Miniprotein binders against Probable 3-mercaptopyruvate sulfurtransferase (tum1). Designs and how they scored, part 7

Target 1, 298 residues: Probable 3-mercaptopyruvate sulfurtransferase (tum1), of Schizosaccharomyces pombe (q9usj1)
Amino acid sequence: MFSVGKKISFILPIKGVLQKLKDNAQKTVLLDATWYLPTDTKNGKKEYLESRLPGAQYFDIDEAKDHKNPLPHMLPPADEFASYVGKLGIDRNTNVIIYDRKGFFSSPRVFWTFKVFGHEHVFLFPNAFNAWKTEGLELETGEPRTPKPVVYEGAKLNKDLVASFDDIVKVIESPDAAGVHIVDARAHERFLGNVPESRPGLASGHIPTSINIPFTETTAAGITAPKPEEDLEKVFSSHGLTDKSVPIITSCGSGVTASVLFAALKECGFKDVRVYDESWSGYGKRANEDSSLLATGP

## First folded at step 22 (miniprotein)

Design j7 (from j3 with Y17F)
Fold by OpenDDE base, fold request of step 23:
Formats: structure tokens, C-alpha cells, sequence
Structure j7 (fold): chain B 298 residues (1-298), chain A 81 residues (1-81)
């Protein structure tokens, strides 16, 4: 009986977070990745400055991006990532525990980013604020600490975790041969093309051959946490995703909620999951110019 | 529960560490705030450990309190200089 060694989940309950702090406090960084949609009146950085988990640093997904790319959230170059996280006191050996105020909305994007650049010791802490309060623990207020800058070594983009437009085209051109599932995390009405996109110049619809799994189907109410693994399995199975070896590409509007699916799929043991970084922000422009790239309806 | 005691010990140590960091940064007010919070957690751990008869944890909490109090004195001295 091969004891399938319980793969230590990268999704940590508060008990797991406390254990990390116990085992290696000096090499652990709590990372606030709170981000809101541009249409939201809330501001993640502002909220971070108001209150945070004790000692937490802030990761701004709007700053830690490729500024040369006009798309909203493209991955930064490896050296820029390294420089950014180094200033946060994070090196290759740092245990990085990521949370956000919603619970499980923007933190997966940051998690995916760390994974892309080869960081091994990265974790998600869903529903962090509520969990913290439930345990009778206090939040930190006032001026945050300024970590001592460190050198982050060995940052290298792992292409196996990032899908390009060319990768998408390959799937569209040979859907049967590719054996790749493209999963759209957007709302169903957006997927169908029944509503206009909020960003100008984008077509309405979805990538041909893609399936729709709104990311909210993988989360608890209010996007506070991922659903339990058992429930996630049911969700994915209901959409025909049962083979854990089949390559999956996730997409969404701007690469954030696609990462929620990434995390959920990885939690369920899917081995080959990539995020289409351009997502609809990039693809929708292309589809607007080339109708062969666009599908509507179910 | 022992787990509850351990939680507060862990937090006391974590906050204590942060207090030192703030002190090194010259952020004395922040350091003071953190050291007081660390003491709060350490005392809670100590009280609970005694209440439930966890002798080893009680001793650990006691030592931690003493260590945090030393840091408190250092912070206060730094603020008066």
C-alpha cells in the first residue's frame, strides 16, 4: 500500500500559518496582496496601511507588472520581480504566506507569480482576517515595518505555468489533437457574449473550444476561501475535468481570477495548469480584429 | 487547551520579533506598541497554562515574559535618550 504521502497543501489554515511562524519566524513573510477591480472604490494599499496582519508587507499587483506592456497585468521580467520582492525582505528561502482582504480573490495571482519565478516556499492563507479575529488575535495598525532589503537569487520564468496567445491559437487550430482544456473563469454572461466588455475595443464572447467555470463556483460565498477539496472535485468533474494529467489553460478578464482557478485546480492535483496571462484584455482585442478567434453562446 | 496556549506563545514570539525590528528601525513608538502586545500574549499564555496545568508551557511563557520585559526596558531607554 503505497502511502500516498499527503502532499502538504499550499493552502494553509490559520493553524498552518501559526506552525510556519513557530518553525521559522525569521524566514517567514506575511504578504498582503489585497487588490480590487478598477471599478471598485476600495484601495488595497490604503487598507493595508490602515490594518494588516502583524508584520505583513504589501504586494501591489499594479506595480509588480510589466510596465512596457499596455495590458493591465502582465508578468514582470524576472529581474524586476527579484528586485521587487527583495525590497520586501524576501529571498529564495523565505516562506511567503499570501492573503487578501476578500479572502481568496487577488492572493492567488500573487501566488501564481511566485510559482512562475520558481519560488518553492509560497503559500495561501484564505479568509485571513476572519480567521485571525476568530482566534482572538489582533491586527497591526500604524506605520508598517520597513524590511531590510535582500537579494533574491535565481528568479527564472517558468514557461510551463504561463500560456501565450500562440499557445491558445494552437489549441483552436487543433482542438482534438491538442487535448488541452481552456477554462474561462469569467461570469457566464460574459462568456456567452451577452454583455459588453467594460474595457473598450474588446469583442464579446469566448475563446473557441473553451469551457466556462466561473471562479465563484470554486469559492465560498463572498470569495472568502476556496471550496473544500471534495467540493472542488465535484465542480471540476461536472465540467468534464476528471483526468488530472490533461493540460489546462485558465483565462479570465485580466489574469487575476484565472489564478483563482489555477490555485483550485492545483489543490485538486491537476499537474499541468497554465495561466493565459493576457486573458481577455489581450485576447478580446485580437478577436475584435479577427472573427475566427471569437465564439459566442454556450 | 494546550493548542490555545501554544498559539499565544507563538504570537508572543512573533510580535516580540517584530518589536525588535521596529527598534532597529528607530521606530520607537511602534516598537513599544508591539512589545506591549507581545507581553499581552505571553501573559495570556502563562495564565492559561497555569489554569490547565501545563507546567512546561508555563515555564516557557514565564521566560518569554522576562525576555520581552528586557526589550521593553531597552525601548524605554532608547526613547529617553
Amino acid sequence: as target 1 above (298 residues)
Amino acid sequence: SPEEVEKYIIMAKWIFFLAREYLEEGKYDRALQMVNLALKYAHRAHELSKKYGHTDLAEEAKRLIEEIEKLLQEIEDAMQS
Scores: ipSAE 0.853, ipTM 0.950, lowest interface PAE 0.5, mean pLDDT 95
Fold by ESMFold2, look of step 22:
Structure j7 (fold): chain B 298 residues (1-298), chain A 81 residues (1-81)
Amino acid sequence: as target 1 above (298 residues)
Amino acid sequence: SPEEVEKYIIMAKWIFFLAREYLEEGKYDRALQMVNLALKYAHRAHELSKKYGHTDLAEEAKRLIEEIEKLLQEIEDAMQS
C-alpha cells in the first residue's frame, strides 16, 4: 500500500508493471497508445507493427471514436467502445496497462477513455521503452498476436469525468458562482491568441476565465514521463491550484494533452477533474462566430 | 539480487504464455521465436540464482526451463504435422 492512506497511484514504474504481470499475467493486456499530431512525419500504428512491448495490442485513438462527429477524437458511444476493446481481448476484469512511445503524451487520453466507461483496473506506464531497455528486456517484433475476442459488459459513460460545451458556458456566464477552474493545456502562444491555429476556421485565443498550464510544464525530459508528484504540486500551486476539492475542467486542442493534465492532477489528489472532450476543435469554431466566447492575452 | 532473478522468471513466464497463444493461433514461426526468448530469460534467471545462492529460485528456474522445453517440442511437432 502507499504510505499516505488515501493515495492510490495508477502510474506504474517498471517494477509495478512486473508485479501486475506476476499476479495476473493471463488477465493483463499491455496497450500501445502511440499517436502523433497529423503534422508529424511519424505514425504510431506503423511503429507498433514494427515493434512493441511483448504481447501489446494497439489502441488507435483515431479509430475508437465517434465516427458521426467531424471533431477529432471524440469519445465513441459506449457500445462501440465495448466492441472495440472486446476485439483486443479486454473484458471488464482485465488489467490494462497503457504506454506510448513518446513516454507520457497520448497514453493518458486512452487511460481517461477507459475511466470514462467505468474500467477501474487501468494503469499508465510512462517512459516504457527506455525502462524496458534499461532492464535488459527485449521488444517483440514480427506479426502481432490476435487475441480471441471477448464480450465487454457494462460500458457506461461516467458524466463526472466529461465536460460538455454547455458545462463551459455555465462557467463563463457565472464564473464566481460556478467555482470551477478551466485549465488549458495548449502552448502559451496559442492560449494568448498570438499564433493562428493549424486547422482553418478556429479562433485564436482561449476560453474566458481559463488559465494556461501548457502540458509540457507537467512532464520531464520533454514528454517522456510526468514530473515527480512534489514538482507537479509546485507547478499547480504556482498557477493558483491549491484547493484539491475545487472542480477542474481541462481543455486543449482535441482532448489529448488535456488528458495529460487530467492524469497529473489526479496523481496529485485533485478530487473532481473532467476533460472537455471537444476542446478547442469545437470551441474555437464557435468563438470564431461569437466574440463573447473568446478571450485573448494573459 | 533476488529481484533481478525474479524479473527474469516473471518475463520467462509472460513470454511462455505468449508462445502458447501464438501456437494456438497457428503462428508457428512466432511461437518458435517467443519460446526461444522465454528460454533465454529462464536460463538467465537460473544462472543468476546460482551465482547469488538463491536455491529456491534456482529450482523454480530449472522447472520453468523444463516446461518451456516441452513447449518447444510441441511447437516443433506441430510444424512437422
Scores: ipSAE 0.777, ipTM 0.929, lowest interface PAE 0.9, mean pLDDT 91
Fold by ESMFold2, fold request of step 23:
Structure j7 (fold): chain B 298 residues (1-298), chain A 81 residues (1-81)
Amino acid sequence: as target 1 above (298 residues)
Amino acid sequence: SPEEVEKYIIMAKWIFFLAREYLEEGKYDRALQMVNLALKYAHRAHELSKKYGHTDLAEEAKRLIEEIEKLLQEIEDAMQS
């Protein structure tokens, strides 16, 4: 929980990362969360195995998932999350600092995942490799560490951070009574319904009542870092998001870039933000079969 | 500046910690790589602290170099076994 009376930033510049390492090296884990779209020729795990920030462990959103659900990257069960992160040397008291090689793309998804399961000391490090190089610091190569497994106790899914399909339906059935903004992080042409989705079998369009804020509006060019807080506030206010107390549900294609918006909104002090984990991958299939779920156009 | 010296001290300590972890895992080549990197950072911190007259940081860097050199010896001994 972020306090209304005092902002606590979870987005760390390199000086903040160094301070965390100074304060408690043995209780800090750097986490490489690099992920690429299936159509990309790059592979995040392969890149991690070739080089990484010193001591970093790898968090694979395609391994740490609900294996019983055919939708991409769905949150794992709490006990499987606990087992997964415990093998990385992460317990409930560990400072977890998450980066990805694109800068600010897949690391917010992992940040959100930790938040969902109740992990308090979790942080984002945008533009990590460039920042590291600029400070004259070396990457690690060769075989990575295999830390001693620890027990992660008390992982429990926080439903206040996750929206279900039923939550979406409640909003669109009674939009005035719900008082919730649904915010779509996808590119504008996908939101309008003007181009097909990259995943097969999905309707083209958006959730009725939703607004479109393509996640790239919240990042620097090349998705290297989030915009400064003042600029983020302008982005959100230009889309009508000014009341920090209004509930927001973010969505996208599969929950990755919706988490970029989650992080950006939380940085700006929005108090009640949830990610719709299924996103269009689940919703778009349903909307293809039920026209009352589909909107197109502006 | 003292901030730049402190950066290298922080990194030397972090990399030193990782070197110990690799040694405990029995990954001696990796431990050797890490301990040498830690020495590189500690020597840089010592060099800069002396250049700019940061005597407390220079003493800290010197103590750190000595500590890292002990670990280097331990790793080299383990590799000969």
Scores: ipSAE 0.801, ipTM 0.936, lowest interface PAE 0.8, mean pLDDT 92
Fold by OpenDDE base, fold request of step 23:
Parts: sequence; structure tokens; C-alpha cells
Structure j7 (fold): chain B 298 residues (1-298), chain A 81 residues (1-81)
Amino acid sequence: as target 1 above (298 residues)
Amino acid sequence: SPEEVEKYIIMAKWIFFLAREYLEEGKYDRALQMVNLALKYAHRAHELSKKYGHTDLAEEAKRLIEEIEKLLQEIEDAMQS
């Protein structure tokens, strides 16, 4: 009986979170990664200060970024990442369990970030607040804990998880040879180029040869959680993504929802998934200057 | 269910840990809040375990209550000093 080793999913139900707390409470950090679009009236940090999972720290994607890059939310340098998470009490051996208030919107970006820098013990906790409440557990209010700073060692950018513009160009120039699928997580109308981009100077459309899978197709209603694996498989299969060995690059507007796709694809066992960090914020500018980079329609 | 009891034991321990962290930070009010919550969870675990006849879990919960109460006393002493 080949014990098909149940691949321990990095996506944890509340039972899984509790298990982590049971096994190693002192080395577990709950991480609130709540982030909203700049156009939203809500503020993740403010909400964190109001209520959180007990003992949770806050990861601010607006702070933990490359401030030298004019593009939004580009990955920080490895040393800056290390410094940032070290101040949150996270070291290489810390079990990091990431959640957000929407449920499964911004937390995957932080998850991807940790993976990029080689952190192994990182998990996602979808629909955390609702799950917590359903289990009769209380949230924490008041002044958050100030963790003791630690040293995060060995942060190094894993290029296998990050696609560059050059990587995209290679796919466009040789679609058949590359065997790489580019998946756009943006809304269908944006993908088609039927609506203007919110940021000035960006072309409307999509990367040539890319496939559109709006990230909302991979989530439950309200973006509370990823769809069950079985449903995810159906979604990806319907878009021709059946071979788990085929390299995939995800893209979106600013790299956040691309990470939702990243997480969903990884959950389904896709082995080679990269996030195009620049996403449309960077690509759209380039495409605006070079029409050969732009496709419209389906 | 045993699982329900275990949940509250786990939470009691987690919150208990946090209470200690707050104490170390000198945040006595926060520590007190957390220790009271830990105690609440531990008592719930104890009550449920007794109700359902889980003797081992009941004993664990009882021990945890005692540990939390000790911390409570430490916090109170620290606040009066």
C-alpha cells in the first residue's frame, strides 16, 4: 500500500493552524497581511490595530517593497526583507501563517514573497476571521505585541519564482519553443483592452499569447478562500492547463492577484510557477511604447 | 468532542504564552487581559472534558489552569509593586 503521502498543503484550515500552534507555539507567527487597493477607503494597518488574531503581527506590503523602484510593490532587496521580517520576530525556522481580512486576497502576495526568499515554513490561512469566529475563538484588541527582534539569515532571491520582462519577451518571441503559459489574473475586460487602465501611461490589453484567468475564478465568493482543489483543477483544465510540469508565469495589475493564482496553481501541484512582479504596471508602460508587445481581444 | 476540548487547550496554551510575552514587555494590562482569556479557555476545556468523560484531557486542563493562575498572580504582584 503505497501510502500516497498526503502532500501537506501550505493552505491551512483552522485545524491546521491549531496544529501548528500546538506543535510549536513559540516558533509560530500569525501574520496579518491585510492590504487594500489604494482606491479603497479601508486601511489594512488601521484594521490590524483595531483587531487581529491573537499575537498576530502585521506585514505591510507598502513598506516591504523596493522603494527605489517606481513600480508598485516590487520585491525588496533580500537584506531589506530580512531586516523587515526580523523585526517582526521571524527567523528562518519560524512557522509563518499568513492571513488577510478579505480572506484570500493579499495574503498570497506575502506568501509568495516569503517563498521567493527561500522561507520553507510559510502557510496561508484563508478566511481566518470567519474561521476563528466559527470556532468560538476571540480576536485580540488593544495594543499589539512588540516582538523581540531576531536575525533572519540566508535570505536570497529565488529567481525561479520571479519572472522578468525579459522572460516575458522570450515567451512572446518563441511561444512554441518556450512552452510557457502566461496567465493574466486581471478582469476579463481589462484583458481584452475594453477598459482604460487606472494608471496613466499604460496600454490597454494583454501580453500576446497570454491566457486570462481572472483570479476570482479561483476563489470563493467574496475572495474569502481558494476554491477546493477539485474545483481549481476544473478551472485550470478548462483553460488548457492540465500538465503540471509546464512552466507558468502569472501576471496581473501590480503583482498581488498574480500571487493568488500562484497559490492556487501551487495548490494544484503545478511545479514551475513564477510571478511576473512588474505585471501590467510595468508591462503596460512598455507596451504603450512598443505595440508589438500588446495584444487586444480574446 | 475531544477535538473541541483540545482546541481550547491549544488556545489556552497559546494565549498563555502571549500573556508571558506581554509581561516581559512590561505591558501589564495586556498581560492581564491575555491571562484571563487563557484561563477562560482552560476552564472551558476542563468543563467540556468532564462533561464528556475525557479524563486525560480533564487532567491536562486542570494542570494548565493551575499554571495560568500562577502567572495571574505574578502579573498582579508586578502591578502592585
Scores: ipSAE 0.854, ipTM 0.951, lowest interface PAE 0.5, mean pLDDT 95
Fold by ESMFold2, fold request of step 23:
Structure j7 (fold): chain B 298 residues (1-298), chain A 81 residues (1-81)
Amino acid sequence: as target 1 above (298 residues)
Amino acid sequence: SPEEVEKYIIMAKWIFFLAREYLEEGKYDRALQMVNLALKYAHRAHELSKKYGHTDLAEEAKRLIEEIEKLLQEIEDAMQS
């Protein structure tokens, strides 16, 4: 027996987080996914070690990666993902609730990573520190706990959630026949090609045929939380995205803010959304050597 | 509001669980800090439930305080050994 019409919400307000803790404290892990651009002086792991939501473990996107690939934050092999999260006390049945200190910035990347490897019970908690403080709840300080490692079984990459460079090439070579929208989450001036990329060796511009929806259009001021679903619908419709069955590939600089768009699109019920994991970090190098890969301007 | 009382009960139980995890890890100072925080939340829940007349939640908070006090004693005993 199943409940008809049950909506599955993966973006949780604090009351939803409390409900998960109430239902199964022993099988719930709070996950700090705080990450900063390489040009930032802040360090997410250092901040985690100083304070965190009580019991939180740290997910480092620069450690849980494909170490054989020079591109930043590329998805790890499935067995390495399993080993990594198992050491954090996370098994297949664990409720994983992910936050980051900026509010809604790097936590969607980690959410997407869990979805890619088939983890069903994964959720986002935007604006976590402010919500915690507003409710009169204390952060945890001091030495964090070291959970008992567990075995994570059944991690397998779901190709329906990941786009490759070859997928991008197919779209730009036959855009009408592909029927896929490529959506760039980067700031508008980077999309136009008006400013250099912070990472060296990358062309300035965008993937031909792509449209620009800077991820900040989908968030509240200060990147604290996603906009409400009705407002997200308006953002996407204003860019021509109204058909929920249309395939969408999101991209950005290195796959972090593309995952913000992934989460926002899924919240609005878009059925077929993939993240281009390489994003501009891989694509931009290729575009320096092949003019058919590069567009600039509007 | 019963929702505010329940918030503190949930948090007391969560922090109580974490205190026990720290105790198992042998991190006694951390376990002590956590169990005292759990008591703080449980007492807040009890106080509010009495103030607003939520007798079922008051009984739950009272039982929780008793459980947390047992853990506090376990932690203190471990610190003396």
Scores: ipSAE 0.800, ipTM 0.937, lowest interface PAE 0.8, mean pLDDT 91

Design j7 (from j3 with Y17F)
Fold by OpenDDE base, last read:
Structure j7 (fold): chain B 298 residues (1-298), chain A 81 residues (1-81)
Amino acid sequence: as target 1 above (298 residues)
Amino acid sequence: SPEEVEKYIIMAKWIFFLAREYLEEGKYDRALQMVNLALKYAHRAHELSKKYGHTDLAEEAKRLIEEIEKLLQEIEDAMQS
């Protein structure tokens, strides 16, 4: 009886977090990745400074991006990523545990980013604040610690986890041959093209051949955590995603909620999942200029 | 449960570690805050371990308390200098 070793999930309950702290406290970094939409009145950095998990550092997705790209939240160059996380005291061997205040909204984006650059020991801690409170543990307030800078070595972008516009075009031009599923994480009304885009110059609709799985279908109420694996399987199966070997590209508005789908799909054992980084912020502009790139309706 | 005791031991050690880091940074007020929290967790672990008869965990908690108290003294000494 080959004990199929329970693949230790990269999604950790509080017990798993405690175990990491027990095993290697000095090589564990808690990352607050709290981010809100620009239209939101809340500010992740501000909230971090107010309270955090003890010893946590802040990962700012608005800072750790490609500043040369006009699109929001594009992946930084590898050297810039390395520099950024090195200043947070993270090296290649650091256990990185990522959380956000909503529970499971922006942390998957940071998780995906670490995976893109080849970091192995990266984890998600859903519903961190509530879990912490439930266990009777205290949060940290006051000035956060200043990590000792370290050198992050070997950062290299894994292209297998990132889809480009060219990759999308290949799927559109040869949908039957490509065998690739494009999954849009946006709200259904946005997918249909029934609502105007908030940003000027973007078309309304979706990528031709794409399917819509709003990311909220993969999360608990309030986006506090991913649904249990069994429930995720049902969600994906209901959308025709049953073969774990089929390549999937996730997309959304700006690459954040696409990463939620990425995490959920990976939890379910899908082997080939890429995130279309520019997502609708980039694609919608292209589609506005070229109608052949645009689909509307279901 | 033993698990509950272990939780507080783990947290005491983690917070203790942070206290040392703050001390090294010269942030004495923060170090003091963390040391006090570490002591709180360590004492909780000790109390629970005694209550439930976990002798080994009790001894571990006791040792941890002693270590944290040493750090407390170091912080206090540093603040007076």
Scores: ipSAE 0.852, ipTM 0.950, lowest interface PAE 0.5, mean pLDDT 95
Fold by ESMFold2, last read:
Structure j7 (fold): chain B 298 residues (1-298), chain A 81 residues (1-81)
Amino acid sequence: as target 1 above (298 residues)
Amino acid sequence: SPEEVEKYIIMAKWIFFLAREYLEEGKYDRALQMVNLALKYAHRAHELSKKYGHTDLAEEAKRLIEEIEKLLQEIEDAMQS
């Protein structure tokens, strides 16, 4: 068998996580990125305080946000990102390994956030708790670490990974000339416009020209892990996504599951993928007032 | 089998590092819990390496046990001061 180059995945099985810990040449931080809706009876921070992977720090997408924007979980300014992660003991050279308790749900959002601000040594660890248990390894309980703050230098928003509302409008108004696929990670009935959104004041439907790939099509065993790369390629090709050079913008309700698609697309080698951070929470408000922005049905 | 021994050596070293971090933070009860877990992993690595005849790994595990025991003593001393 002949291979030209070796692809190294940012999605790590437990052996890859152990290898990062073994190398020790670079400081490693495990991040718990568990997140639930505010109305949920579960709370990610409370669960983290009860138990975690040994030494893990908690990344709260509802604290590390743009506090001047009423939309949920919008990316923070670069200097506030730097300050936030620096307090977790993370500098630019730190290996950051991100997991969430659901498996592969909110951790890709945090992964994308690090990539947006230029952090290169960032990885995903799906199905972390089950993998840890299967290897006979203990979780940590009791009071977590409080690392000494460090300075995070050089955080700068990479506009090649983020799409704005204006970027979406350009695609809608000139779809053939733009040559961009907009991919919606929401459940099919929300995409069709057949059910109301949970947030008030949002139109029901989707962005014109967009296609629907519910993020669960890219995961295995519910949402515990991404599908293997070969199966991900089949999912994307079945939706017409085969040319790895074609620009893609992912969207969802608030940018969380759009990041699951971002990670899956990057794993498959798609070169130009952006997340529309506002997603439906911002777009749906505008579409409620301007029907030219709204599509419904298949 | 060698992979299983190496897993426990890796974990012992990682947990040993965390124990030192907790000690530096003044969280002595946490440091004590972590150093005992590190020792548990190191002893498991040593027992398995001896069982399977991995002499080099057995020597590594033994040296690691000695380092962890020194840290345990440091933590106990700090708790008394």
Scores: ipSAE 0.780, ipTM 0.930, lowest interface PAE 0.9, mean pLDDT 91
Fold by ESMFold2, fold request of step 23:
Structure j7 (fold): chain B 298 residues (1-298), chain A 81 residues (1-81)
Amino acid sequence: as target 1 above (298 residues)
Amino acid sequence: SPEEVEKYIIMAKWIFFLAREYLEEGKYDRALQMVNLALKYAHRAHELSKKYGHTDLAEEAKRLIEEIEKLLQEIEDAMQS
């Protein structure tokens, strides 16, 4: 008799988080990546300053962005990413464990950002506050730590994890030859084109050839955690995604929930997954002016 | 269970580390808050390990309490200069 080798997931339950703290406390940073839609009255920075997991630092996706691009949340230049995370005490060898207060919503976007810039030791901790409370552990309040800045070496954008508009055009112009699945994480009615987008100047509909997997199909208990891997595999296979080697590009409104699908697909072993960072915020403007870029309906 | 004792030992050590970081930053009220929380976890680990009869864990928790109390004294000394 013998046992099969163990898979180590980047999605950690609280016992996995505790194990990371046990193994390397001095090289571990907890990141609060809480973010809310602009229409929400809640503020992630304010909530972080009020309470947090002990020692956590705050990662602001609206600050750590390309400030020269008018589209929301576009990836920052690599040197600006390095400077930003270095101020949080994060170097290339730091274990980074990312949570958000909604559970599994904005933390995958930050996870993806770290992966894009080549950070190997990055993990997700869904449902963090409820898990902490259930284990009888206390949150930290009061003034947060100000870690000593460190130098982050070797940040370089990995183009294999990011899709551009040009990448999308190549797929829709030759869909059979490309062999790429474009997967839209938005709610179904937005995908169909049945409701207007909240941002002005955007067409209603979807990218031709794309399929719709609303990100909530991949989560449990609302959006507090991802579904278990076995259930994720059923979600993806029910949408025709069974071959783990086929390239996938995820999209949504602005790249946040597309990153939820990115994380879910990677957990299921899909090998070639990219996020279309512009998502509908960029594409929908173009589709509003060029109907050949727009599809509606199922 | 032994896993619950280990949880509190891990947390006590993590919070102890944070308390030292706050002390170095000169944030004495935060350091005091953290060191007291670390003591709470270490005492809970010690109490549970004694109830389970696990000598190695009880000894580890006891040593940890002693280290945390030394840090508490350092913080108090720094506050009084």
Scores: ipSAE 0.796, ipTM 0.935, lowest interface PAE 0.8, mean pLDDT 91
Fold by ESMFold2, last read:
Structure j7 (fold): chain B 298 residues (1-298), chain A 81 residues (1-81)
Amino acid sequence: as target 1 above (298 residues)
Amino acid sequence: SPEEVEKYIIMAKWIFFLAREYLEEGKYDRALQMVNLALKYAHRAHELSKKYGHTDLAEEAKRLIEEIEKLLQEIEDAMQS
């Protein structure tokens, strides 16, 4: 899927989803990854309980997290990830197809999480509800199924997909910092430092050396789907990202939209992409206390 | 097209699998709703395959309808217990 010499998309249209179900229905799990900010009037778990793609399980990024870390949505320990997904009926051999109600918003975060822990057969299904209804297929309502728990073996954090704060510092303080691109998925005004962050205690601005590609530049019809690969390449090249071998670290507010950029970059064949899991939630606190970590403006 | 017929066959089989899962969980109302949806998809596949002359797919859809109807009976029996 990320293999050299193959251009295989992990982003499935409904025909691809149907093919997975045809090949092995018992080893395919649909995951609803719908998530909204706490201040939003909508609730992803509530919506899942009201309706879902048939048989879908719910992945809650606010439950499947490091509970010892006060930062939002931090990756859980590997054994806790394994326990969590095992309760959803997912083992190492399961084809996992992830969607969210917004289309292409929180599902890439869950996709990235699976990739981080070494799950190979994981896919994204953007615009899932509209595609389902357009094909004349019904959603499931009523009490969702409770799958038989399974054992998930071999979960191990892949450091090649995750960036730490120390990794960020090396980029901004190193004489060779020009060798890594830090890409910020946040809205432009937050990147510039022109508006306060919604959470208190965070500096306004961005990581020195970083560039801004608001994640909405990579999506179509609002945030319902990623742009086609050709258009994504234009977006990235317009920001100076043309060399597919250059290491990239994506960041945002809390790691959700940074994962949208992760998926878009991987779709375009970028070989070395990591998500800075803390994102601004962690970095912005430090930058508030140490101005040498903070840049503002274009 | 045969692709549209196959879509409904795939969905009927998927929903049939889910109906059996609900039955095993003892969630009989959910199992009943799902098996009826599976039957709806299988009938749609059968009707379309006959309309467009896809005789092999029509036979597959007919066999699937019979299989789903057996599960429907099993669920109804469980609900009376």
Scores: ipSAE 0.793, ipTM 0.934, lowest interface PAE 0.8, mean pLDDT 91
Fold by OpenDDE base, fold request of step 23:
Structure j7 (fold): chain B 298 residues (1-298), chain A 81 residues (1-81)
Amino acid sequence: as target 1 above (298 residues)
Amino acid sequence: SPEEVEKYIIMAKWIFFLAREYLEEGKYDRALQMVNLALKYAHRAHELSKKYGHTDLAEEAKRLIEEIEKLLQEIEDAMQS
């Protein structure tokens, strides 16, 4: 009986967060990764300054990106990532616990980013604010702590977690040979191409051969948390994703909700999951110029 | 439950740690706020531990209260200087 060592879930309930704080408070950083769509009137940083989990720092996905790339939210270079998180007081040995105010919307993107650069001790805390309040714990208000800068060493991009446009093309050109599933996290109507894209110059539709799993199918109502593992298994199985060894590439609009799928898939034990960082923001532009890259309908 | 007591002990320690960090930063008002919150949690832990007969946890909470009170005094002294 191979004791399948219960993979310690990177998704922590409040009990798990408390345990981390108990075990190593000095090497634990809570990260507020609250981010809203540009069309939303809310601002994550502003909200962070108003209230946060005690001692939390803010990770701004709009700042921690490749500023040389015109696409939104592209991964920064490794050195820039290291510099950014170092200023937050995070080093290689820091337990990083990531949350967002929605519950499970933008935090997975930050989680994926840390994983991409090889950080081992990174976790997600879904529905953090509600969980905190339910336990009778108080939020922090006022001026946040200013962490002492540290040096983050050994940041290196793990290509196994990032899909490029070339990777997508390989799948499209040889779908049967590639054996790779491309999963689109966008809304079904966007996937079908029935609605215009919010950004100009983007085609409407999806990547040929891709399947649609709106990320909301993997979350609780209101995007507060991922569905329980058992429910996630049902969702993925219903879409033909049963073999945990099959390579998967997730995509969405800008790489944020693709990371929600990444987290959910990883929770279910899928071994090879990559996020297509450009997502539709980059792909849709390409597809607009080359119809061979575009599919519509189911 | 012992778990509930432990929760408040953990939080008291965490907030206590933050209070020290704020003090080191020279943010005395923030340090004071945190130390008061830490005391609140520590006292809650102490009260619950006594109520449910958790002697070891009660002693831990008591020690923690004493440590936090020392920090409180340090903060107050720093603010008056």
Scores: ipSAE 0.852, ipTM 0.950, lowest interface PAE 0.5, mean pLDDT 95

